# VH-VL binders against Uncharacterized protein B0403.3: the designs that were tried, part 37

Target 1, 247 residues: Uncharacterized protein B0403.3, of Caenorhabditis elegans (q11077)
Amino acid sequence: RRHFGDEYRINTPACDIVCEGQWKSEFHANFHKIYDTEYFEIPLDTAIVKNRANLKMFCSSTIQKYSCLRNECKIQRTPWSAEKHICVGHFDNFDRNINCLSLTDKYVQRECSNVCNSIKIEISQAEIDRMAEMDFSRQEKSEFVEQNKHCNVIACYQLCHEYIISKVCIDSAVAARSVVKSYYDSYLEREYTELNKDDQDELYSSFCRRVTPGQDENEFTANMTRYNNLTLDRMKNDIRSVFSILD
Short names: E, the ipSAE of ESMFold2; O, the ipSAE of OpenDDE; V2, 0.75 times the mean of E and O plus 0.25 times the DockQ between their complexes.

## First folded at step 20 (VH-VL; framework fv_enfortumab)

Design y5 (from x5 with heavy chain E56T K101T; at its last look DockQ between E and O 0.54; V2 from the best seeds 0.00; counts 0 for: pae E 3.3 > 2)
Fold by OpenDDE, look of step 20:
Structure y5 (fold): chain C 247 residues (1-247), chain A 122 residues (1-122), chain B 107 residues (1-107)
Amino acid sequence: as target 1 above (247 residues)
Amino acid sequence: EVQLVESGGGLVQPGGSLRLSCAASGFTFSDYWMNWVRQAPGKGLEWVSYISSTGTYIYYADSVKGRFTISRDNAKNSLSLQMNSLRDEDTAVYYCAREGTSWGEPTYFDYWGQGTTVTVSS
Amino acid sequence: DIQMTQSPSSVSASVGDRVTITCRASQGIRSWLAWYQQKPGKAPKFLIYAASSLQSGVPSRFSGSGSGTDFTLTISSLQPEDFATYYCQQTNSFPWTFGGGTKVEIK
């Protein structure tokens, strides 16, 4: 996921690894955390959005990374990443909404995390049958299940995060929701893009397609609407229930 | 165009029963949580019940709990309200109302039907 | 339950007037408040959410403000089509509850 495509590289292939390493080292130095894709991208890390100073510090390091990629590696284009989205693509939006994000992130990291990680993820029999029909290997089935789980968690976080913003933020709720939605939507879109590049679109579950922007439904995915909506209803209900007690 | 059309209202004796229906069109019905809201003659609005997209999650106002049953048929784009043990205070115009599906939007009723009148009287 | 109190219950106004309607919650509801417009013999129509900018199709003369317990709906310049009853609704806590309504009448 973190390696750039060959089409973007003009210099030594290992150069981007050096730039990435420096970025991660600086992140660790500044925040005393090890940055990893699995745990820091979703949800937004509290350390990053804790306040405006932390956001700026994170983005300063991030800009340096991309300067390294451009100047040292001669890489002009890079794929989507969380840090790129925040710091390069949408810094002003995040900066303007930092107060709301800082207020809501603790709830997302705690209550939303609990809700979203407690949801049981199940693959429908229809999709199991489809995988069998397509002669999926054991590895492909595993990847399918893992990807589906990942999409479910991301979708849950998005719903929960937007809900919290609506509950906690006042004047900036609309703007903050837009910023957060854009982030999660872009994240899901990136996930699909990565699979599609490897011609593994068939490993993308109906649920993943349901929640990923720009994905059109086919006949099979349309038939899965009820099943997927049940999952979304569960998420919504759980979110309502958990945060109702906080009123 | 989003359209909600209620039916089934009428005159009924106290203790009687009535079944209301709401026909939905112009949107993907199965994607939306639905609600019933009523309005007594010359009075304000009172929320009655909601049902989730798939019908799994349901909630009632205390005033109707145990007497009313909300249901939906997504294949027919239909919402229903079975009303039993009707009381005089249940006399009202009953509206079906659509609720947003995304937490990215505030929770409100963005579309309402024209309403159907229920009169409970001896 | 959260009680929503609207004031005034009725107001007489003329075309072009500024009209302000207040909604007060019995406890804090943050910004989870919606406004609806209802004309005689018609269903309520969603108007505006308190913490949101103008919704699509809503004239700019309508505006909402407030947070916590006190909210206001303002019509900057009343138009003939604005004579109606207006309701506020809280969706912060179940059961969702409505205000008693404010009837805007022709003076």
Scores: ipSAE 0.595, ipTM 0.837, lowest interface PAE 1.1, mean pLDDT 89
Fold by ESMFold2, look of step 20:
Structure y5 (fold): chain C 247 residues (1-247), chain A 122 residues (1-122), chain B 107 residues (1-107)
Amino acid sequence: as target 1 above (247 residues)
Amino acid sequence: EVQLVESGGGLVQPGGSLRLSCAASGFTFSDYWMNWVRQAPGKGLEWVSYISSTGTYIYYADSVKGRFTISRDNAKNSLSLQMNSLRDEDTAVYYCAREGTSWGEPTYFDYWGQGTTVTVSS
Amino acid sequence: DIQMTQSPSSVSASVGDRVTITCRASQGIRSWLAWYQQKPGKAPKFLIYAASSLQSGVPSRFSGSGSGTDFTLTISSLQPEDFATYYCQQTNSFPWTFGGGTKVEIK
């Protein structure tokens, strides 16, 4: 969701759409990629972490977008976004760790993608039973399954990127892992906030809650710790195995 | 505070079987990946096996693969090593060891039990 | 398998001496090396992970360094409780392997 004010669609010029459009045009000019179809927030995109120059270029245009929203559109508060996290909230952390993020990017794009796109994602019998007890509609079941898949993929990329940082980076490994963790934690917090805002937080699976800061994995489906530990063990084992045989 | 106590060692003939146990206390056992490491008399340390925190993922050193079975019971805070088809070279002190839980850190064993002795002799 | 070679096999030293122990891997292991201390009849005790990161509660006279294939454990001023055998361990590649040990003895 790139449009920041639905109430302005009818009664004002599409100011926020203009700010966003300018930003996407600069992205295309700078990185030779179409933002809507060739940029992905999960995992962190190569365009952003390729090198310090790319990070600075992306963040220069991103700061301009948020200045446009504030100064031209009078939008004082915007929801969390991946680009805002990187460029407005945490630029110093990304900049200090750019060499490590750049060095690890090739492994994230290949080895982590291979692992994380091949993970087996199952829904526990306990959660299947809860959906039946709560009389979930077909659409609600589909949304639950898709959100759960999304959380699993996010968690896998986070774990995988943290692991390869430790294998490859030297002095900045602790700080670089913290940058990656912060990004994915904030992303998951946004995922929850969007569901909770629409009173759909029951569609947020136990695993999603386990990997989202401040959430209780047992909130709606009790006794899920064992099952979620199984899921995380599978991811960790697959990741460790891939990077322990590359040598 | 963290304690790991091995038991079940003893004297056994070649081809025999033995089951080792490790009782854990002072920490949340189900959060930790666990290992067995052995030390033959007068020799150095040899990693034997690990088991993931849930018990699902297991790896063995080639020297024991197919003969040893690692397992855990998280309800009873216990780690086990079932040793079958024992050989003279399996004679050692066997230690249970806890992996550090800081994901993304290089692997290490932060707490060790005092060990239990297995002697395989004809 | 990655072979870990420790040198020297033993060293005789006095209290207050600086002691240096080396560990060499047969292949690159990046910084995925841990150090352990073992006294006779006792279990190993964890000292250092990631080649140089000192565990909480380990005296600051212990330090580790190195990356790739060559690693060093240094005891800056040997104390009576430091007479022991020291082991390095690589966890970069399966199977995880230990060095042969370095015994630090009273001179």
Scores: ipSAE 0.395, ipTM 0.745, lowest interface PAE 3.3, mean pLDDT 89
ESMFold2 (binder alone), look of step 20: mean pLDDT 91; pTM 0.928

Design y6 (from x5 with heavy chain D31S, light chain G28S S93T; at its last look DockQ between E and O 0.52; V2 from the best seeds 0.00; counts 0 for: pae E 3.2 > 2)
Fold by OpenDDE, look of step 20:
Structure y6 (fold): chain C 247 residues (1-247), chain A 122 residues (1-122), chain B 107 residues (1-107)
Amino acid sequence: as target 1 above (247 residues)
Amino acid sequence: EVQLVESGGGLVQPGGSLRLSCAASGFTFSSYWMNWVRQAPGKGLEWVSYISSTGEYIYYADSVKGRFTISRDNAKNSLSLQMNSLRDEDTAVYYCAREGKSWGEPTYFDYWGQGTTVTVSS
Amino acid sequence: DIQMTQSPSSVSASVGDRVTITCRASQSIRSWLAWYQQKPGKAPKFLIYAASSLQSGVPSRFSGSGSGTDFTLTISSLQPEDFATYYCQQTNTFPWTFGGGTKVEIK
């Protein structure tokens, strides 16, 4: 989920809400879709990466939002977001690879979505025991499960997207993979960072740690390697199966 | 350094059985899908079987289905191929091969063992 | 099954020569093709996949091209250590299948 860093705000929260609202309104006007900041980030929307013109249009609106934040709200720094990553941080990379992204994204939106949203998420008994040992509340347990599910879905999308790129894209496959990987990696890093800011690192599952860049294994996560690899194997097998049928 | 070392090859009569082993080292074995590939004398390469990292997913070539069994022991960093009902056409050098880890690339076998020779006599 | 056809089956060349090996698939395999090098009495060694120019540890004189059904491995300037048999492999459609191989021999 997308979070805003309050530590970088200078003015009242109302101003950034206005800037965000204008951005969302413009997005709706241009693409006839509602941009959900919590759930629209993964995967990339086909409307955005349909072609270079759409990408530029999206990023024009995005740049305007951040100009609003800086000029009207006096917010100089903002946390990671999908639109920021694409339009502010890595526009040239996305632009150079727009052909590959446009070819693969439709499969991601359909086949990858079907596979990744059908994954049965299970929490291991070891992690259940750990939560009990740490005296997790019902709310904390719920958050743990939800976060774990989220990581599983994101990891699945990443595997599937990169897989499709390797099948569909030829000359630009390596570059496109790098762009897409950086997007998913950054997304997961942000999720962890925000969770950790609230000193809730314990709510981060071993699987989440496994798939998030920069996270080192500890003794507990090392013991969960088999379980997590099983999950990844299932994802990979499902992805292979789906796209073998398409051949 | 990544190493794969096959063993267990030998001479066997038609209808006989052999068990091949592949010892892995130099990498996290439990994180990789593994394959068996064979090569008949003076011939090309033939894929035989693969097994997922945890062993849950297994596939065989039609030529060996029902006769061969692939397995792995991640605690021992070992891959195995139980070969039953051996035929003359099973005579080959058998290689264990590691499947490349990255799914951002096409599937390929990035490391191979030296191979072990299986000879089925007529 | 997808049949992989390599041509030529053998080629005689000299050091410094440009060598081209072709691999054709019976149906489209997109870019899911790998090339391997095998020296006598040794295991195959992975070289490159599909249209990649370089793989870690592989000399720059090796290059791959192609997509769909037609693929090419090129050795721009043959070196003494390049005399070997080369194989293509498709992993697009199960089961995985290999080409028949191309033996590069000393002229």
Scores: ipSAE 0.597, ipTM 0.831, lowest interface PAE 0.9, mean pLDDT 89
Fold by ESMFold2, look of step 20:
Structure y6 (fold): chain C 247 residues (1-247), chain A 122 residues (1-122), chain B 107 residues (1-107)
Amino acid sequence: as target 1 above (247 residues)
Amino acid sequence: EVQLVESGGGLVQPGGSLRLSCAASGFTFSSYWMNWVRQAPGKGLEWVSYISSTGEYIYYADSVKGRFTISRDNAKNSLSLQMNSLRDEDTAVYYCAREGKSWGEPTYFDYWGQGTTVTVSS
Amino acid sequence: DIQMTQSPSSVSASVGDRVTITCRASQSIRSWLAWYQQKPGKAPKFLIYAASSLQSGVPSRFSGSGSGTDFTLTISSLQPEDFATYYCQQTNTFPWTFGGGTKVEIK
C-alpha cells in the first residue's frame, strides 16, 4: 500500500492554495486591496492599469504565481483568468498601451459604469418562447437571465472603453482598442467554456453568442439579428450621448 | 459601388409638408447609421438628423426638432425625412449621408448622395 | 452649441501654391474633426477624419493637423482639381456642426 504519503497529505495545504495565497497576499500588500472582495475583472481594475509601475508590479507577482503552479504544483493547464491574460499572454500589448489605458480609466470607472449599470436588459420574446418550448426549469430560466445580464454588461464595458479610447488616445487608439477587445473577447469565451463544460450551453443567450467570438447568435433561437442589433444600437447610442455632452 | 440617391424635393408653401427619400445600394444598409445634412443656396452645411442602424435611436438638430421625422426601412434600403411645418429657412439641398461604420473612431460621413432640392416659397 | 470658425472665408491662389485653411472650435473637440471638399453643384467629398487621418485615395498633398480647438488643412502644392470649398465638421459634441467653409479660387 503506497498510502503513507497520502496520510501525510491530509496535514499539508494543497499546493495550488499556497501559490494562490502568496499571490493574494502580495496583491494586498502592493495595492491595499483584498483580492477576493475588491478585485474586479470587469471593468479592468483601476489599480492594475493606473500606471506602468502598477502593471509591472501586478504582473511580476502574477508571473511568480504561475511559475509556482507549474514548477511546484506540476499544474500545466489552467483556465483563462484576467491576470493570466494580462501578464502571461499579453503583457507586451498592455505595457505598450498602458498610458492610454491609464488615461481612460477614470472615464471607465465613472461614465462607463454609470451607463453600463443602468442599461435596460431584456430577454427577447423569441427567447422566452424558446425557453417554454424547451421546458426550462425555474433554475434554468434564472441562470439564463443572469448569464444574459452578465454578457450585456461585459459588452457595454467593452464598447464604452473602446469609445473613450478614441476620444482621448490619439496615436495609440487602434492598438489600445485591440487590447481592450482581446481582453473582453477572452473573458466571454471563458464564460461560454464554463457553461459548455457543464453541458449547459443552452443557457447561453442569443446576445451572449452575438458578442462571443466564434458563436452563432441564431444557434438556438432563429432570427435574432435584428433584436441583437437593437440592443447594441441602444448601448452605442447611450455611450455616444454621454460622451457627446462631456467637455 | 456605394450609391445614395435622394428624391422627393420640390416647391412647397410655408407651413407645408414634404417627404424626402434616399435609396441606398452597394452596401449593407442595415449596418449603418444614417444622416441628413442640408445646404441653403450659397451657404454652408448644416447637420439635420441621424438615425441608428435599427431605426429606433434618433437625434435632431434643434432647428428642425418637432417638425421633421427621420425614419428608415431596412427591408427596402430606404432612408426618409418627413418635413412638416416648413419655413423659408428650410430651403436647401438635402443630402443623405452614410456614417462611417468603425465603432470607436471619430464620426464622419464617408458617402453622400447628390442631394434633392427643397424650396419653401410663397 | 460648438461654433466652428473657418479662416479665411476665401483665398485666391495659383496652381502650385501652398494653401492653409484653419478651423477653430469654440470648445475643445479633442481630435473629432473631419474635413470635406465640395465643388459647385456637387455633394461634399470626404477627405480627412480624426483631424489628420487621410482617406484612401485622397492625394498626399492634402494633410490635416491639430487637436483641441485649433485645426488646419494644408494643400502643399495646389492643383487645378483642388479649386473647391472646404468644410470642417466636429462630431465631439451634439449638435454636430460644420464650419462656414473656405472657398479656394483660381487667381
Scores: ipSAE 0.409, ipTM 0.737, lowest interface PAE 3.2, mean pLDDT 89
ESMFold2 (binder alone), look of step 20: mean pLDDT 92; pTM 0.932

## First folded at step 21 (VH-VL; framework fv_enfortumab)

Design z1 (from y4 with heavy chain D31S; at its last look DockQ between E and O 0.00; V2 from the best seeds 0.00; counts 0 for: pae O 12.0 > 2, placed apart)
Fold by OpenDDE, look of step 21:
Structure z1 (fold): chain C 247 residues (1-247), chain A 121 residues (1-121), chain B 107 residues (1-107)
Amino acid sequence: as target 1 above (247 residues)
Amino acid sequence: EVQLVESGGGLVQPGGSLRLSCAASGFTFSSYWMNWVRQAPGKGLEWVSYISSTGEYIYYADSVKGRFTISRDNAKNSLSLQMNSLRDEDTAVYYCAREGSWGEPTYFDYWGQGTTVTVSS
Amino acid sequence: DIQMTQSPSSVSASVGDRVTITCRASQGIRSWLAWYQQKPGKAPKFLIYAASSLQSGVPSRFSGSGSGTDFTLTISSLQPEDFATYYCQQTNSFPWTFGGGTKVEIK
């Protein structure tokens, strides 16, 4: 994963690589995980939301990375990233809700993972027809399907996480849900931005658009609202069923 | 007021060494990149070297690589340029120049008055 | 290295004249370009970055334009104090490089 925008950086040889390397090394040292292979952005990794100390440790290292990029590499802007969102953009929110996040994350790791990785992912016939009409290549169709699947999984995690928060975090549920929602929403916005940047907006499914803030689910395929609602309802039903014991 | 004051220039024989200094004041020195730029008599400007805010990142022009060493002491608000194996073509006025920090475009917004280095037999 | 070519190398002008200086980069430098003014016996002074804002204290008669490879510094109405040598500089890629300079002289 590349986190730096070349159009916003000065050519300072190896500087950004050094900053990134140091960050990853420190991450490994602190969490005993390899960032590239063992860190997960979705859902929130238990390593960073386990407790306040872990959050602060993660963000200390993250802030150092961005300080390095800013002060040493003279990079003017960086794209959205999970760590940037958490530590640079919304640290206070995460910090204030760390107890809830810590408490709920274990359920997300177990039950939400099971539910969200087992959901039936479908592409509507309307979208299949659209892809045919647009003469999508096999590769493009594959990418479309994969992106759609990805969006479904993310949406499922978001719904599941928010649901658990509502059940487990009594007094801080509203605030914690807001934090989690903002994170997932921003993540999906980034997914869209990356596709759009490469002029691959057509590979972003109706469902992806439905769950991504600022997008229109019916932009390329008409009358998808009902279909997408049914999909979301199915997810909600599955989640409720699994967590009925929390009622 | 931002001030940069170079010193250490002088006459030196080819193969000799000289150490230039730049004293900074009027701003948070440790927050800025610093550069050396030189100008031969009657000629244009030539970038020589830069050093990042912490000194971790350094770059040299090919013409001085291996011979010049840039350094900084943020505690003393000082920039230095150690020049070894000096050549006739190194004869120039040497300027220290400040480069902006985060969020600012990359240019040299402030320059010292310069110090003259003359390499001659 | 990126070569910066300024034109003209010198220009004779009168007070009140419009003066245009061009700087061309050997390759695309986006908007990473700065202009400096240098008077005889003095250090260079920053004027303008790319086509954007002027340095504090720089008169509004100075303006910059351009992107990619071609850039222009314009003095809308030359004043007596504007007779100097002007340099462009790219900061897109190390090593930083300057144009050869343009001397604005009194006609």
Scores: ipSAE 0.005, ipTM 0.480, lowest interface PAE 12.0, mean pLDDT 90
Fold by ESMFold2, look of step 21:
Structure z1 (fold): chain C 247 residues (1-247), chain A 121 residues (1-121), chain B 107 residues (1-107)
Amino acid sequence: as target 1 above (247 residues)
Amino acid sequence: EVQLVESGGGLVQPGGSLRLSCAASGFTFSSYWMNWVRQAPGKGLEWVSYISSTGEYIYYADSVKGRFTISRDNAKNSLSLQMNSLRDEDTAVYYCAREGSWGEPTYFDYWGQGTTVTVSS
Amino acid sequence: DIQMTQSPSSVSASVGDRVTITCRASQGIRSWLAWYQQKPGKAPKFLIYAASSLQSGVPSRFSGSGSGTDFTLTISSLQPEDFATYYCQQTNSFPWTFGGGTKVEIK
């Protein structure tokens, strides 16, 4: 009679892939969207914030995924993810503020997207010079540029969503802004952690550091504060301009 | 502590020019959007202009567009208002004001004591 | 432009009195209203943002309320240092406009 210590799984999907697949299938059934191609984490998807029922449905399914990972796969620790942040770490805060998030969603999807997808993103001459001094390969330069663009878009959506919350939400505005800030701060911290894990910390631009909690904008390239202020001023000016004519 | 000190006011004839200055201390001046607000004798407050942290984004009230120029020198912690083609209605106390932080509805959290501009014969 | 109308233009009151000042916007400004206090010969002092949120260091006898077009500033028990002119300001739409002021005077 044959004996195996831990069960060997031959020609079957890894356990975590099964848990993830079930979760994605439920997302498709519940929201009529294919997760891999029709859901994006930036900005927060309409499906999640449309109303309290949608938030609860998404988070019920998400909790089931993490129960599957813990109980079926024996995975006790998982890295940060957007759905874990929303549903496991901060559900009460999202639930308390769902009315404000729902109310602002149309402005985020339309006005904020228009502003944030049209921002002008440049790499400062100081950072170009640093990349040359550090002998960045063409691939490293490309990764730096794309990460910088990603940080700019994330920061723009955060600033824009916070602004529209203050415009349209009355008695819940402070708490709702905190929910949005926490989400984007954690997202940026994850972006940094993934680079740092691979010892590619130098690919995180000065602007990325400016908008990521706990980072120093001047760590790798000195005297960047004025340049980063210019970038933020541009975003704030565009946001204020768009929303100064609402109503 | 945050301080804003205006200077450069005085008596000027209609059509004349003046340059106002505002010296800032006690905070990181280059991180804040700044404003000018004026108050005519015995009257209320009127917003005049703002300038972004870097100086690149500038807006004016219609009553002063084309005649006034706001500027800043972040190395000297100084805000300026160049006033040209002055008119009787520009007579006022001029205040510099610091804009509050992003995320809240806009307000002016710190004001200078003002400098007086008188446009007359 | 959004016109901000303050009422009354003047109030005569005694120490200990409850004083209410109103500010009306000509169009909806949501809650984008600030209140300032100005003593004679001095610069305005910031009191309240977002219609009802007190700035740090402002005495709790001051309170603000309202949304949309109608707003109030209330001083629950007037103190000697509260005799001043009070201004509201909207920052919902350009140009940012102030009310005409309400002078709180000693009886």
Scores: ipSAE 0.667, ipTM 0.849, lowest interface PAE 1.5, mean pLDDT 90
ESMFold2 (binder alone), look of step 21: mean pLDDT 92; pTM 0.929

